# Ledger of designs, part 450: VH-VL binders against q9umr5

Target 1, 268 residues: q9umr5
Amino acid sequence: SYKPVIVVHGLFDSSYSFRHLLEYINETHPGTVVTVLDLFDGRESLRPLWEQVQGFREAVVPIMAKAPQGVHLICYSQGGLVCRALLSVMDDHNVDSFISLSSPQMGQYGDTDYLKWLFPTSMRSNLYRICYSPWGQEFSICNYWHDPHHDDLYLNASSFLALINGERDHPNATVWRKNFLRVGHLVLIGGPDDGVITPWQSSFFGFYDANETVLEMEEQLVYLRDSFGLKTLLARGAIVRCPMAGISHTAWHSNRTLYETCIEPWLS
Below, E stands for the ipSAE of ESMFold2; O stands for the ipSAE of OpenDDE; V2 stands for 0.75 times the mean of E and O plus 0.25 times the DockQ between their complexes.

## First folded at step 21 (VH-VL)

Design yh35 (framework fv_nofazinlimab)
Fold by ESMFold2-Fast, scan of step 21:
Structure yh35 (fold): chain C 268 residues (1-268), chain A 123 residues (1-123), chain B 112 residues (1-112)
Amino acid sequence: as target 1 above (268 residues)
Amino acid sequence: QVQLVQSGAEVKKPGSSVKVSCKASGGTFSDYAISWVRQAPGQGLEYLGEIIPMLGTRNYNEKFKGRVTITADKSTSTAYMELSSLRSEDTAVYYCARTKYDILEGFSDFDYWGQGTMVTVSS
Amino acid sequence: DVVMTQSPLSLPVTLGQPASISCRSSQSLVWSHGNTWLNWFQQRPGQSPRRLIYKVSNRDSGVPDRFSGSGSGTDFTLKISRVEAEDVGVYYCMQGTHEPYTFGQGTKLEIK
């Protein structure tokens, strides 16, 4: 029988977005128990990411306990960051494949529909004034706002992303790294036509330098220092990179070719 | 002049589906979330779900999940709520209402409402 | 789901006298740093609800200043300083802090 699959949605999202994904899984891996977590749906997806991590942790514990063979995680958009932290804080997770579906793993810096939606009077160049305040850090989108022109502010003020990426020191960093390294496979998915995740290479742990030139994962300090285990996972052969062009942000969970190419092979 | 205009009254048989429309005029349709709320005769208000046309996202009240579908057509500035497997208990006035998500100014919940659409399920 | 409980359910009031409606939530409605997503709506017979108050105490444009909202955490109040004939209707509190959004059962304000 196949390992259970747990799905974590994105910003302003809910389980409804994954109906096609569930259909694909049922067709290729019939009998798979798929649980799409209906927590922090809609506007609650704006709650601080650490609060979301706690809630999702409580929900996944009984699922993992019932599956001693292991489970798979499919985590979409912002949900990929929740899953990153979840794997670090759980000293007993049994996740085999962690499938990160177009998630801003190194952060977000874009003038996108989400910025226009939530900060209609702001541009990406001035959002740092809001996001790096205590007020802004009470909203999930600011927890992974990563302004490459104000990196000092990001490192000092980010209550979530800078900590889970090991970009700022934390007392639990060694334990978080040990826990994260228990994952079987880290499957990274994303592409240039996403239109929301900026830079799109953030889904593959690449990000802007101060000149807005993208540096790939292997050039990042977090990789070079092996802050939470990326270098160790890559050396172990546990990182899978699956870029695909032609897919917009809201289509990653409903594209059959994407599923067959990037997701299906990792659902043992 | 912001207005939400809903489609006309419907009479449906048990087991059928109904699709109610909500057309936004005046302001920019894509700048708002559209929520659906119903009210059975002589009863209170009950939330069904919400769509954010700009983001393509939607969520539903668990009570109606599997029966309710909310969609939006940005080209016509119209949101739709479809409720299937109708029962006599679904007889109600169905309202659309808009919400603005602004982190700096605060969320503006249900600031304008449609006129309502009476859906009667005979049984 | 968050349960919103209003009191009283029926509120007969003499014209020109004050009226007060209580709303209690089963869970705290505080989001962060004082943001509380508690709203008040008025519904006249045969009409759509109209928002009177948002974020606990902010009056909507066009709403008479005789209406005021107050409260914190789980306990909220809508007050009408001098009831007018046009105020007849059902009043609902509504929370937007937790999904799904929920409404109180409604308070019917009538002239004695």
Scores: ipSAE 0.798, ipTM 0.892, lowest interface PAE 1.1, mean pLDDT 93

Design yh36 (framework fv_nofazinlimab)
Fold by ESMFold2-Fast, scan of step 21:
Formats: C-alpha cells, structure tokens, sequence
Structure yh36 (fold): chain C 268 residues (1-268), chain A 123 residues (1-123), chain B 112 residues (1-112)
C-alpha cells in the first residue's frame, strides 16, 4: 500500500489542474489515495498566506491522523509556500516527501505577464511600494514579493516569507525549525523555462543579490545560519534537486517525463 | 469595441452534453477572467465557474463539479463551457461575463456580459 | 455558500419617485480595508445583465448619477433618486468576496 498524497494548488488554481498528475500516480502507484485540497480556489488564492495556512492545516490534520505510516505532499507554485509553513506550524506532522513543484521558495521578483495581469500599472522595480504596505500584505502574492533592491523593506514588511525563511526573527522560530526538520525528503523541482517564477532558482532556494546576480542556496544566509534546517537537511541527505529545462509554469503537473524523473521516485 | 459573442441556442436530450462558446473581442483575451453564469426561465442568476486563460487556471462551483468543464483557446480568443449529464433542470440561458483582477484598483467583477445562449433540455 | 438576501423582491414605484433596494449577506464581504466585493446589476426584459455599481459604491461609466450604492460589511443599499421608465427590470446584488460568487434573488422594479 502507498502512503496517501496531499496536493496543494497554486495561484487561481483548483483540483482540475492536477488531473494528469492523478492519472500518472494511478498508473505507477495504483491504489494511492490522492486528496487535492479544494480550499482557497480561484480568487481566494489571493487571501493572505497565513489565512490559507490555517485553512489547509485544518484540512490536512485528519488525513495525517488516518495515515500512521506517513503522507506525501505535492505542492505547486504558491502552494509550495503554504506547505513550507504547514511543516513548520504543525508539531505533529508525519510528512515523508515534500515535493515542491516550481515554488518561489526565496520569493518572486519578475516583470512577467503574471505581474502585468495583477498589477497592470506596475513594474517589478516599483511594486515594493504596494506590496510592502499593510494593505498589500492582505494579498498572497505580496506575501512572497522579494525585491532585492529593497531588502530592508522586505525584511520589515513581509508578514509571511521573511518569517518562514527565518530571515526575520520570530518567537516560534525554534519550534518551526524543529517541526520542519521532521520531513523525510525535501524534493525541489523547477527549471529555466518556467517563465513565471523569477528567478527560476528561487524554486531551489537561490535568489538575486542587490546586483541581480543569482546566489544559490549554499550562499544564502538562510542556509548558512541554518535558520529553518536547510543545512541540516542537506547534510542528512534529505534534499533532492530536480531541475528540468523545457517546462513552462503551467506544465509542471502535466508532464509525464517530469513526473517519472522527479516525482515518481519519492512516492513510497 | 468590447464584445463577448456566444454561440446559438441548443436543444438537447437528457443525459447528453452541451458545449457553449464565448468569443472575446475589443481587448486582449488574456487580460480577463471569463466566468459562466446561468439563469433558468423566470429565475435568478447562478454562478457555474471561471477560467483565467493567461494562467490556464479554472475554478468551478461545487454544485456543478464533475459535470462542468471550462476551457479556453487563445488562438481564437474563445472560451467554452461544457455541461454533461444534462437534466431538465439545466434548461436555462447561459451567459459568459468577464472580470479584471487588478489588485491595486480592485477586482472588476462581470463588467461586460455576452448575449446569452438558451439551452433547452427536453425529451 | 454566502447567502445574499434582497428586499423587497417586488418594487412598484411611481415615475419620478425614489426607489431603494436592500441587500444583506450571511457573512462579511470585507476583503481588506477599502476592498469589499459587492456589485449591483440591472437586467431589462429580454436582455443580458448590465453592471451598474462595483465595489459597493463605484458607478460604471454611462450609468446615470441617479443610481448610487452604499453600505458596509453585510448591509448594502442601491438607491435610484428619480425612477424613469427605462429603469424597469430586475436588480441583483452579487458578492465576489467568497467562492462561489453568489447573487441575491432579484428585485423586480415596475412602474405603477
């Protein structure tokens, strides 16, 4: 019997986006109970991420309780940040594999069509004026906006990402680190042709410095300080990096080769 | 000129499916979300679901989940709503409407509507 | 689902007189300060709905200033200061704060 799989969707998304993923899992691991959480679908995906974390927490508790052997998480795009927080706030989670599908783990800083769609009059260079206000922090996308040219504002104003990454102190940081370290495997997936996640290395805990030069995970203060356990997980052999070229942002959950290479091996 | 032009009226038998189209013009199709709303004769308005072609995302009202499928073809600027396992209770005018998700200025819900498509389900 | 309740459901009015329609939601429609996703639509006989008001009180371009929207939280009002013959139709409030989006039952405005 296989461990149950819980799927957390991304921005504006719903369970329909995962129909191909569910087909792949059924083909390779028949009998797997897969639950795609139908919470914060569509417009509600713009609600503050801490609000989403609380709702998803309530939904996953009974699923985890019924699976004493453990569960797997597959978390897509923005959903990967929700799952990061779930693993930190739950002192009793039993997650084996946390599979992050092209999620902006260190944040987002891109002038993509997505930005223009949600902020038609803004550019990446001036969005910090909106996102780092209390008003802007009431929208999920601003919770992980990470302007490398205004890092002081990001550190002080980010109500979500800076805290879960341990970039700003929080009273619960020690407990969050302990809880996150309970995860069996952290499987990071992303690639240069995503077209949305900017820089794409954010999916692997890399990010821009003040000159917009990408620094990889091992050069980040978050990793060096082991703020929430990345260094410890890497030393344990628990971090899997699975980059793949040729995949656009909306195709990570529907590409068979990606599934077979990066996801299937981690679904025990 | 903004237009949402829907396909013509349909008469269907119970148990069949219907696919209604909504062609967008007068602006960039990818700049808007497209929602579907129905109205049974003499009744009020009922939301079915929404698609955002730019993100290839969709969300459905739980009442219709499993029966409704909303798709978009960017090359023809056309959104589609397919409803399966039709029942007499599905007899209604089906509308498409557009929404702008501007975070700074606020969400602009259903600012323009198609002309409606009458779907009649009868034996 | 959020239930939207309109009152009255039938509104006979004399030409030139004011009219008022109430809309109540079963849950707060406030997303954040300044953002409440409540809209008002007019549907004339045989026509598609037409949006009159968005975000509680913002009037759409081309909508006469005799139409106004107000309210907060769970209680909202659409007012017509001087009803004209072309105002005949059904008026719907609609919330977009919670999924699925829901509409009121509709208020039928008729000239006496």
Amino acid sequence: as target 1 above (268 residues)
Amino acid sequence: QVQLVQSGAEVKKPGSSVKVSCKASGGTFSDYAISWVRQAPGQGLEYLGEIIPMFDTRNYNEKFKGRVTITADKSTSTAYMELSSLRSEDTAVYYCARTKYDILEGFSDFDYWGQGTMVTVSS
Amino acid sequence: DVVMTQSPLSLPVTLGQPASISCRSSQSLVWSHGNTWLNWFQQRPGQSPRRLIYKVSNRDSGVPDRFSGSGSGTDFTLKISRVEAEDVGVYYCMQGTHEPYTFGQGTKLEIK
Scores: ipSAE 0.798, ipTM 0.887, lowest interface PAE 1.0, mean pLDDT 93

Design yh37 (framework fv_nofazinlimab)
Fold by ESMFold2-Fast, scan of step 21:
Structure yh37 (fold): chain C 268 residues (1-268), chain A 123 residues (1-123), chain B 112 residues (1-112)
Amino acid sequence: as target 1 above (268 residues)
Amino acid sequence: QVQLVQSGAEVKKPGSSVKVSCKASGGTFSDYAISWVRQAPGQGLEYLGEIIPMFSTRNYNEKFKGRVTITADKSTSTAYMELSSLRSEDTAVYYCARTKYDILEGFSDFDYWGQGTMVTVSS
Amino acid sequence: DVVMTQSPLSLPVTLGQPASISCRSSQSLVWSHGNTWLNWFQQRPGQSPRRLIYKVSNRDSGVPDRFSGSGSGTDFTLKISRVEAEDVGVYYCMQGTHEPYTFGQGTKLEIK
């Protein structure tokens, strides 16, 4: 029988967005138990990411305990960062495939509709003043704001992303790395036409340098230092990269071709 | 400036569905979220759900999940709330209300309301 | 769900005298340091609710300064320093910190 699937949604989202994904899974892997977690829905998706990690952790523990053969995670957008932290903080997770669906793994730096909606008077160049304050760090979107022109402030003020990426020291870093490395497959999905995740290569652990030139995963200090295990996973053949053009941010969970190409093969 | 104008009163039979509209005027409703709240005669206020039209994201009160559907049409600046499997207990005035999300200034919850739509469920 | 409890439920007041309404939540409404999503609404007979106060203590534009909000954590108060005839109606507190958003049961203010 197929391993259970746990789905974690994104910013302002809820389980409602995954109706098509559930239909696809049911068609190709009939009998799969899929749990879409209705936690931190809508406005609550703006809660600090560490708070969300704690809540999702409590929800996934009993699901994982009932599935000794393992589970799969499908984590969309901001939800992919929640899932990364879950895999690091859980000493006993049994996740086989972690499928990250257009998530800003190295952070976000873009003038998008989400930015304009939440910060109507701000530009991406000025958002560091708000996000890297104690006030800003109480909002999830600021927890993964990564301004490449103020990297010193990002490293010092980010309460979440800089820590889970090992870019700033943390007492638990060694344990977090050991825990994360237990994952069977890290499946990274994203593409140039997403329109929200900026740079889109953030979904593949690429990111801007100080000149806004994108450096891919293998050029990142986090990879080179193997801070949380990316280099080790790649050497094991456990990282899958599945870029696809022509897909907008809100369509990753509802595109059949994307599902068949990038998701379906990893749902054993 | 911004005004929310709702559709007229409805009388429905038990087991049927009702769809109430909320048209925003004087501004772009994609700039804010629209929530639905009901009030039974002589009773208090009860939240049903919210839509963010710009991103087509929706969130429903668990009590109404499976019966309530909230949609939006950006071209007409109109949000809709459809409630199915109607019971006499669903007799209420249904309101739409606006919320603006702004991290720096704070969330502006329900800063403007529609005039309300009376839905009567009667056999 | 967060339960919002108002007291009193019925508030007869003499014109020109002060009035006070209490609102208590079953859980803390603090989002973070400096952020608490507690709002107060007025509903006059036959009308839609109108927001008076947002974020505990901020008055909406056009709301008279005789209305004030205060409180923290789980305990909040709406005060009217000098009640006027137009203040007749039902007052509701509402929390937006936790979903689903919830309202108090309402306090009916009437002139005695």
Scores: ipSAE 0.742, ipTM 0.865, lowest interface PAE 1.3, mean pLDDT 92

Design yh38 (framework fv_nofazinlimab; at its last look DockQ between E and O 0.59; V2 from the best seeds 0.71)
Fold by ESMFold2, look of step 22:
Structure yh38 (fold): chain C 268 residues (1-268), chain A 123 residues (1-123), chain B 112 residues (1-112)
Amino acid sequence: as target 1 above (268 residues)
Amino acid sequence: QVQLVQSGAEVKKPGSSVKVSCKASGGTFSDYAISWVRQAPGQGLEYLGEIIPMFNTRNYNEKFKGRVTITADKSTSTAYMELSSLRSEDTAVYYCARTKYDILEGFSDFDYWGQGTMVTVSS
Amino acid sequence: DVVMTQSPLSLPVTLGQPASISCRSSQSLVWSHGNTWLNWFQQRPGQSPRRLIYKVSNRDSGVPDRFSGSGSGTDFTLKISRVEAEDVGVYYCMQGTHEPYTFGQGTKLEIK
């Protein structure tokens, strides 16, 4: 009797990472159909995010069509950005709960292991020169790089995040907002000990101002202008914020307490 | 000096498995992906899969999925490839090679290769 | 899988003369816009492969100037301006744009 669950993984990730999550769902919600999408694994997780959105859309359409009462999305890390874009571009999605599991929803500005591994000769203060170039926008991690000290370059160069956040005008903004607002609940999960998402409040639509002071969601221009529907969702009581300390980035999908507290209640 | 040193030649019976090692020296092991490529006698090159030791993530050529397992041990700077359910068609030289995923410079595939490990499968 | 087709498969060349090897892919090797992960490898008799060219036209360190790579999209070429005795071996193109990574069949260069 439970709605199907679709899982979208993150950068360099695979379906194996979700084996504990699948186990938890099976124990608490027996009979639930859970699909972990096996697309854009390994190197291909670095493909431009719009290319990934197109591929994931093709995969979710038949699953949603078979479940007219709706589906749930659990989307981890980079996968949460893919899923948010899906909800914007799909006129016909039937997603009830969108569960964003430690995703950089307002972008990333940090010297993480992934960034040092991909940019071995650079620091976060200089990555804007690579990421805000046509070369850099060929890679997914640059599609959500958000340098608060070069906001003009971000707004002009971002091919993905600035568009999906409604930070730059585009002809589909009204339609994308309408589609996104069809979601039943937006469940935001993350925490201060993540160690990768920087600032960790990006998982809750918080982000740095020019002084690297974190402004919360309600202080962001995208919220105040309601550019893609955050203010409307909050006013409906459709946004759930579920922060949890003590969880590292690779452990969100394998922590039973997190599952029981933040995920399980939304898997109707 | 960067080196990839592989384990010695092996002779195996059909249905058994083989595990080949690839020890890296002269660099930071965690900075690279390690890939495996094989070459049947007198034939061309065939990619099997890769591992990223820093994150312990793997990606396999679908042709070998279910039979190949690639692992790494960061403490010894060693990658491993295990191929199970061996057939005579698996007779080949098995190479490890490394890749640098550098966004600024671009992907640098297979810039260094191991010396190769001959695996012979005979009944 | 992306099929990589080399021609010729056998290339006898007189010492000091030029050589040219073609590599064609069954689909574009452009990653998204302008990134092309095409490589050339040389395998001398009894040795492991050695990379000569990466990203279509970038020569590796220690590779002689007489080797050059060119091409775009689906069509690529490796040239040797003057073949030397040490150039004997098999040459492979490889694409890294699409998984799984695939190699051409190889071109055996011989001195005639």
Scores: ipSAE 0.670, ipTM 0.827, lowest interface PAE 1.1, mean pLDDT 91
Fold by OpenDDE, look of step 22:
Structure yh38 (fold): chain C 268 residues (1-268), chain A 123 residues (1-123), chain B 112 residues (1-112)
Amino acid sequence: as target 1 above (268 residues)
Amino acid sequence: QVQLVQSGAEVKKPGSSVKVSCKASGGTFSDYAISWVRQAPGQGLEYLGEIIPMFNTRNYNEKFKGRVTITADKSTSTAYMELSSLRSEDTAVYYCARTKYDILEGFSDFDYWGQGTMVTVSS
Amino acid sequence: DVVMTQSPLSLPVTLGQPASISCRSSQSLVWSHGNTWLNWFQQRPGQSPRRLIYKVSNRDSGVPDRFSGSGSGTDFTLKISRVEAEDVGVYYCMQGTHEPYTFGQGTKLEIK
């Protein structure tokens, strides 16, 4: 039998967005138990990510317990960060494939219509004033706001991304790294036509330097220092990068070609 | 001024489906979410779900999951609510309402409402 | 789901006298950042609901200042300082802090 699949949604999302994905899985892997977690749906997805991590943990623990052979995680957009954190704090998870579906794994610094929708009166260049305040950190989107021009504020004020990345020292860094390294495969999915994740390379742990030049994963300090295990995972062949063009952000979970190319191979 | 104009009254048989429309004007459709609320005769208000056209995301009240489908057409600034497997208990006035999301200012829920659409389910 | 409990359910009032409606939520409506999404709606006979108050105490445009909202956490109140004939209708509180959004049972305001 196929291993159970757990799906975690993104910002302002719900299980409904994954109806096509469920269909694809059922067709190609019949009998697979797929659980799309309807937690923190809609505006609730704006809650602090650590709160979400706790909630999702409570939901996945019983699923994992009933699947001793392991489970697969498909985590979309903001959900990818939730899942990474989840795997970092769980010392007994049994995740075989962690599929990060167009997630801002290295953070967000976009100025897209999506951002403007949420912050209609603010520019991305000014969001650091909001996001790196105690008040701002009460919103999920600020928990992974990564302003390359205000690295000091990011490192000191980010209550989520900087911690799970091991960019700021904390007492759980070693343990979280150990836990995360329990994953069988890390499948990174994203693409240049996403339109929301900015830069789109963030889905592959690439990100801006201080000059807004995009550096790849291997050039990032978190990789070089192996702060949460990326270097180790890559060395053992556990990281899969699956870029795909021509897919907008809201279509990653509903594209058959993407599914067959980037998701399906890791559900067996 | 902002207006939400809904489609006309419907009379349906049990087991059938109904689709109600809500056309928005006087604002930018994609800047808002459209929610649906119903009110049975002489009863209170019940939230069904919402759609965020900008993201094409839908959030449903679990009570109605499987029966309610909310869609939107940005080109016509129109939201739709379809309710399937109709029952007599679904007899109600169905309202659409607008919600503004703003991280800084907070959420502005249901600042404008449609005129309502009466849906009668009877044998 | 968050249960919104209004009291009273029936509110007969003499013209010119004040009125008060209570709304209690089964859990706190305060977000961690401090905002509270509690709204009050008025529904006159034969009309659609109309929002009166948003975020506990903010009046919508065109709403008379005789209407006021207050409260915090789980306890909220709508007050009408001097009831007028046009105030007849059903009033609902609504929480938007937790999914799914939920309404109170409604309070029917009538003139004695």
Scores: ipSAE 0.836, ipTM 0.920, lowest interface PAE 0.7, mean pLDDT 96
Fold by ESMFold2-Fast, scan of step 21:
Structure yh38 (fold): chain C 268 residues (1-268), chain A 123 residues (1-123), chain B 112 residues (1-112)
Amino acid sequence: as target 1 above (268 residues)
Amino acid sequence: QVQLVQSGAEVKKPGSSVKVSCKASGGTFSDYAISWVRQAPGQGLEYLGEIIPMFNTRNYNEKFKGRVTITADKSTSTAYMELSSLRSEDTAVYYCARTKYDILEGFSDFDYWGQGTMVTVSS
Amino acid sequence: DVVMTQSPLSLPVTLGQPASISCRSSQSLVWSHGNTWLNWFQQRPGQSPRRLIYKVSNRDSGVPDRFSGSGSGTDFTLKISRVEAEDVGVYYCMQGTHEPYTFGQGTKLEIK
């Protein structure tokens, strides 16, 4: 029998977005128990990410306990950050494949239609004034706002991303790293035509420098310092990179070719 | 000016489905979320679900999951609510309403409403 | 689901006098400091609901200043300082902090 799959959705999302993904899994791995977690659906997806991590943690514990051979996670968009934190805070997770589906793993710095939808009077250049306040950190999108022109403010004010990436010190950092390193495979998926995740290489732990030039994962301080285990995972052969062009942000979970190429091989 | 215009009254038999439309004008359709709320005769308001065309997401009240489907057609600026397996207790006026998710100003819940569509379920 | 309880259910008021409607939630509606998603709606006979107040105390454009909202946490109040004939209708509070969004049972305001 196949390992159970747990799906964590993204911003404003719910289980409905994954109906095609569930169909694909059923076709290629019949009998797989797939649980799409209906927590923090809709506007509750804007709740602080640490609050979401606590709720998702409570939901996944019994699923993992029933699957001694392990489970797989498929975590879409913002959900990929929830899963990053989940794997770090759980001393006893048994996740084999963590499939990050177009998630802003190094953060977001874009003034796409999504930003304008939530902050209609803001530009990406001045959103740091809002997001790096205690007030702004009460909204999930600000928890992973990463302004490359105000890195000192990001490091000091980010209550979530800077901590989970080991960019700012935390008392639990050593334990979080140990826990995260238990994952079997880190499967990173994303692409240049996403249109929302900015830069799109954030899905692969790449990000802007102060000149808005993208530096890939191996050039990031978090990788070089091995802050939460990326360098160790890569050396172990546990990181899979699966970029694909031609896929928009809302289509990652409903493209058959993407599923067959990037997801299906990791659902043992 | 913002205007939400709904389709006309429907009379349906138990066990059938109904599909109500809500056409938006006076703004960019994709700038807003569209929610559906119903009101049985002489009763209060009950939320069914919401669609956000910009994010291509939809969320349903658990009470109606499996029976309600909300869709949107950006080309016609129209949202739809389909309710299946109709029962007499589904007899109600169905409203669409608009929400703006402005983080700075605050969530602007249900700032404009459609005129309502009466759905009567009887044999 | 969050239960919203209004009182009174029926509110007969003398023209020109003040009126007050209470709304209590079964859970805190506070999202964060300064953000509480509590709204008030008016429904006149035969009409669609019309929003009066959003975010506890913010009055919608075109809503007379005789309408005011207040409250925090789980207890909220809609006040009309001087009732006019056009104010006849049913008033609903609504919370948007928790999914699914829920409404109070409604308060029917009538002129005595």
Scores: ipSAE 0.840, ipTM 0.909, lowest interface PAE 1.0, mean pLDDT 93
ESMFold2 (binder alone), look of step 22: mean pLDDT 90; pTM 0.931

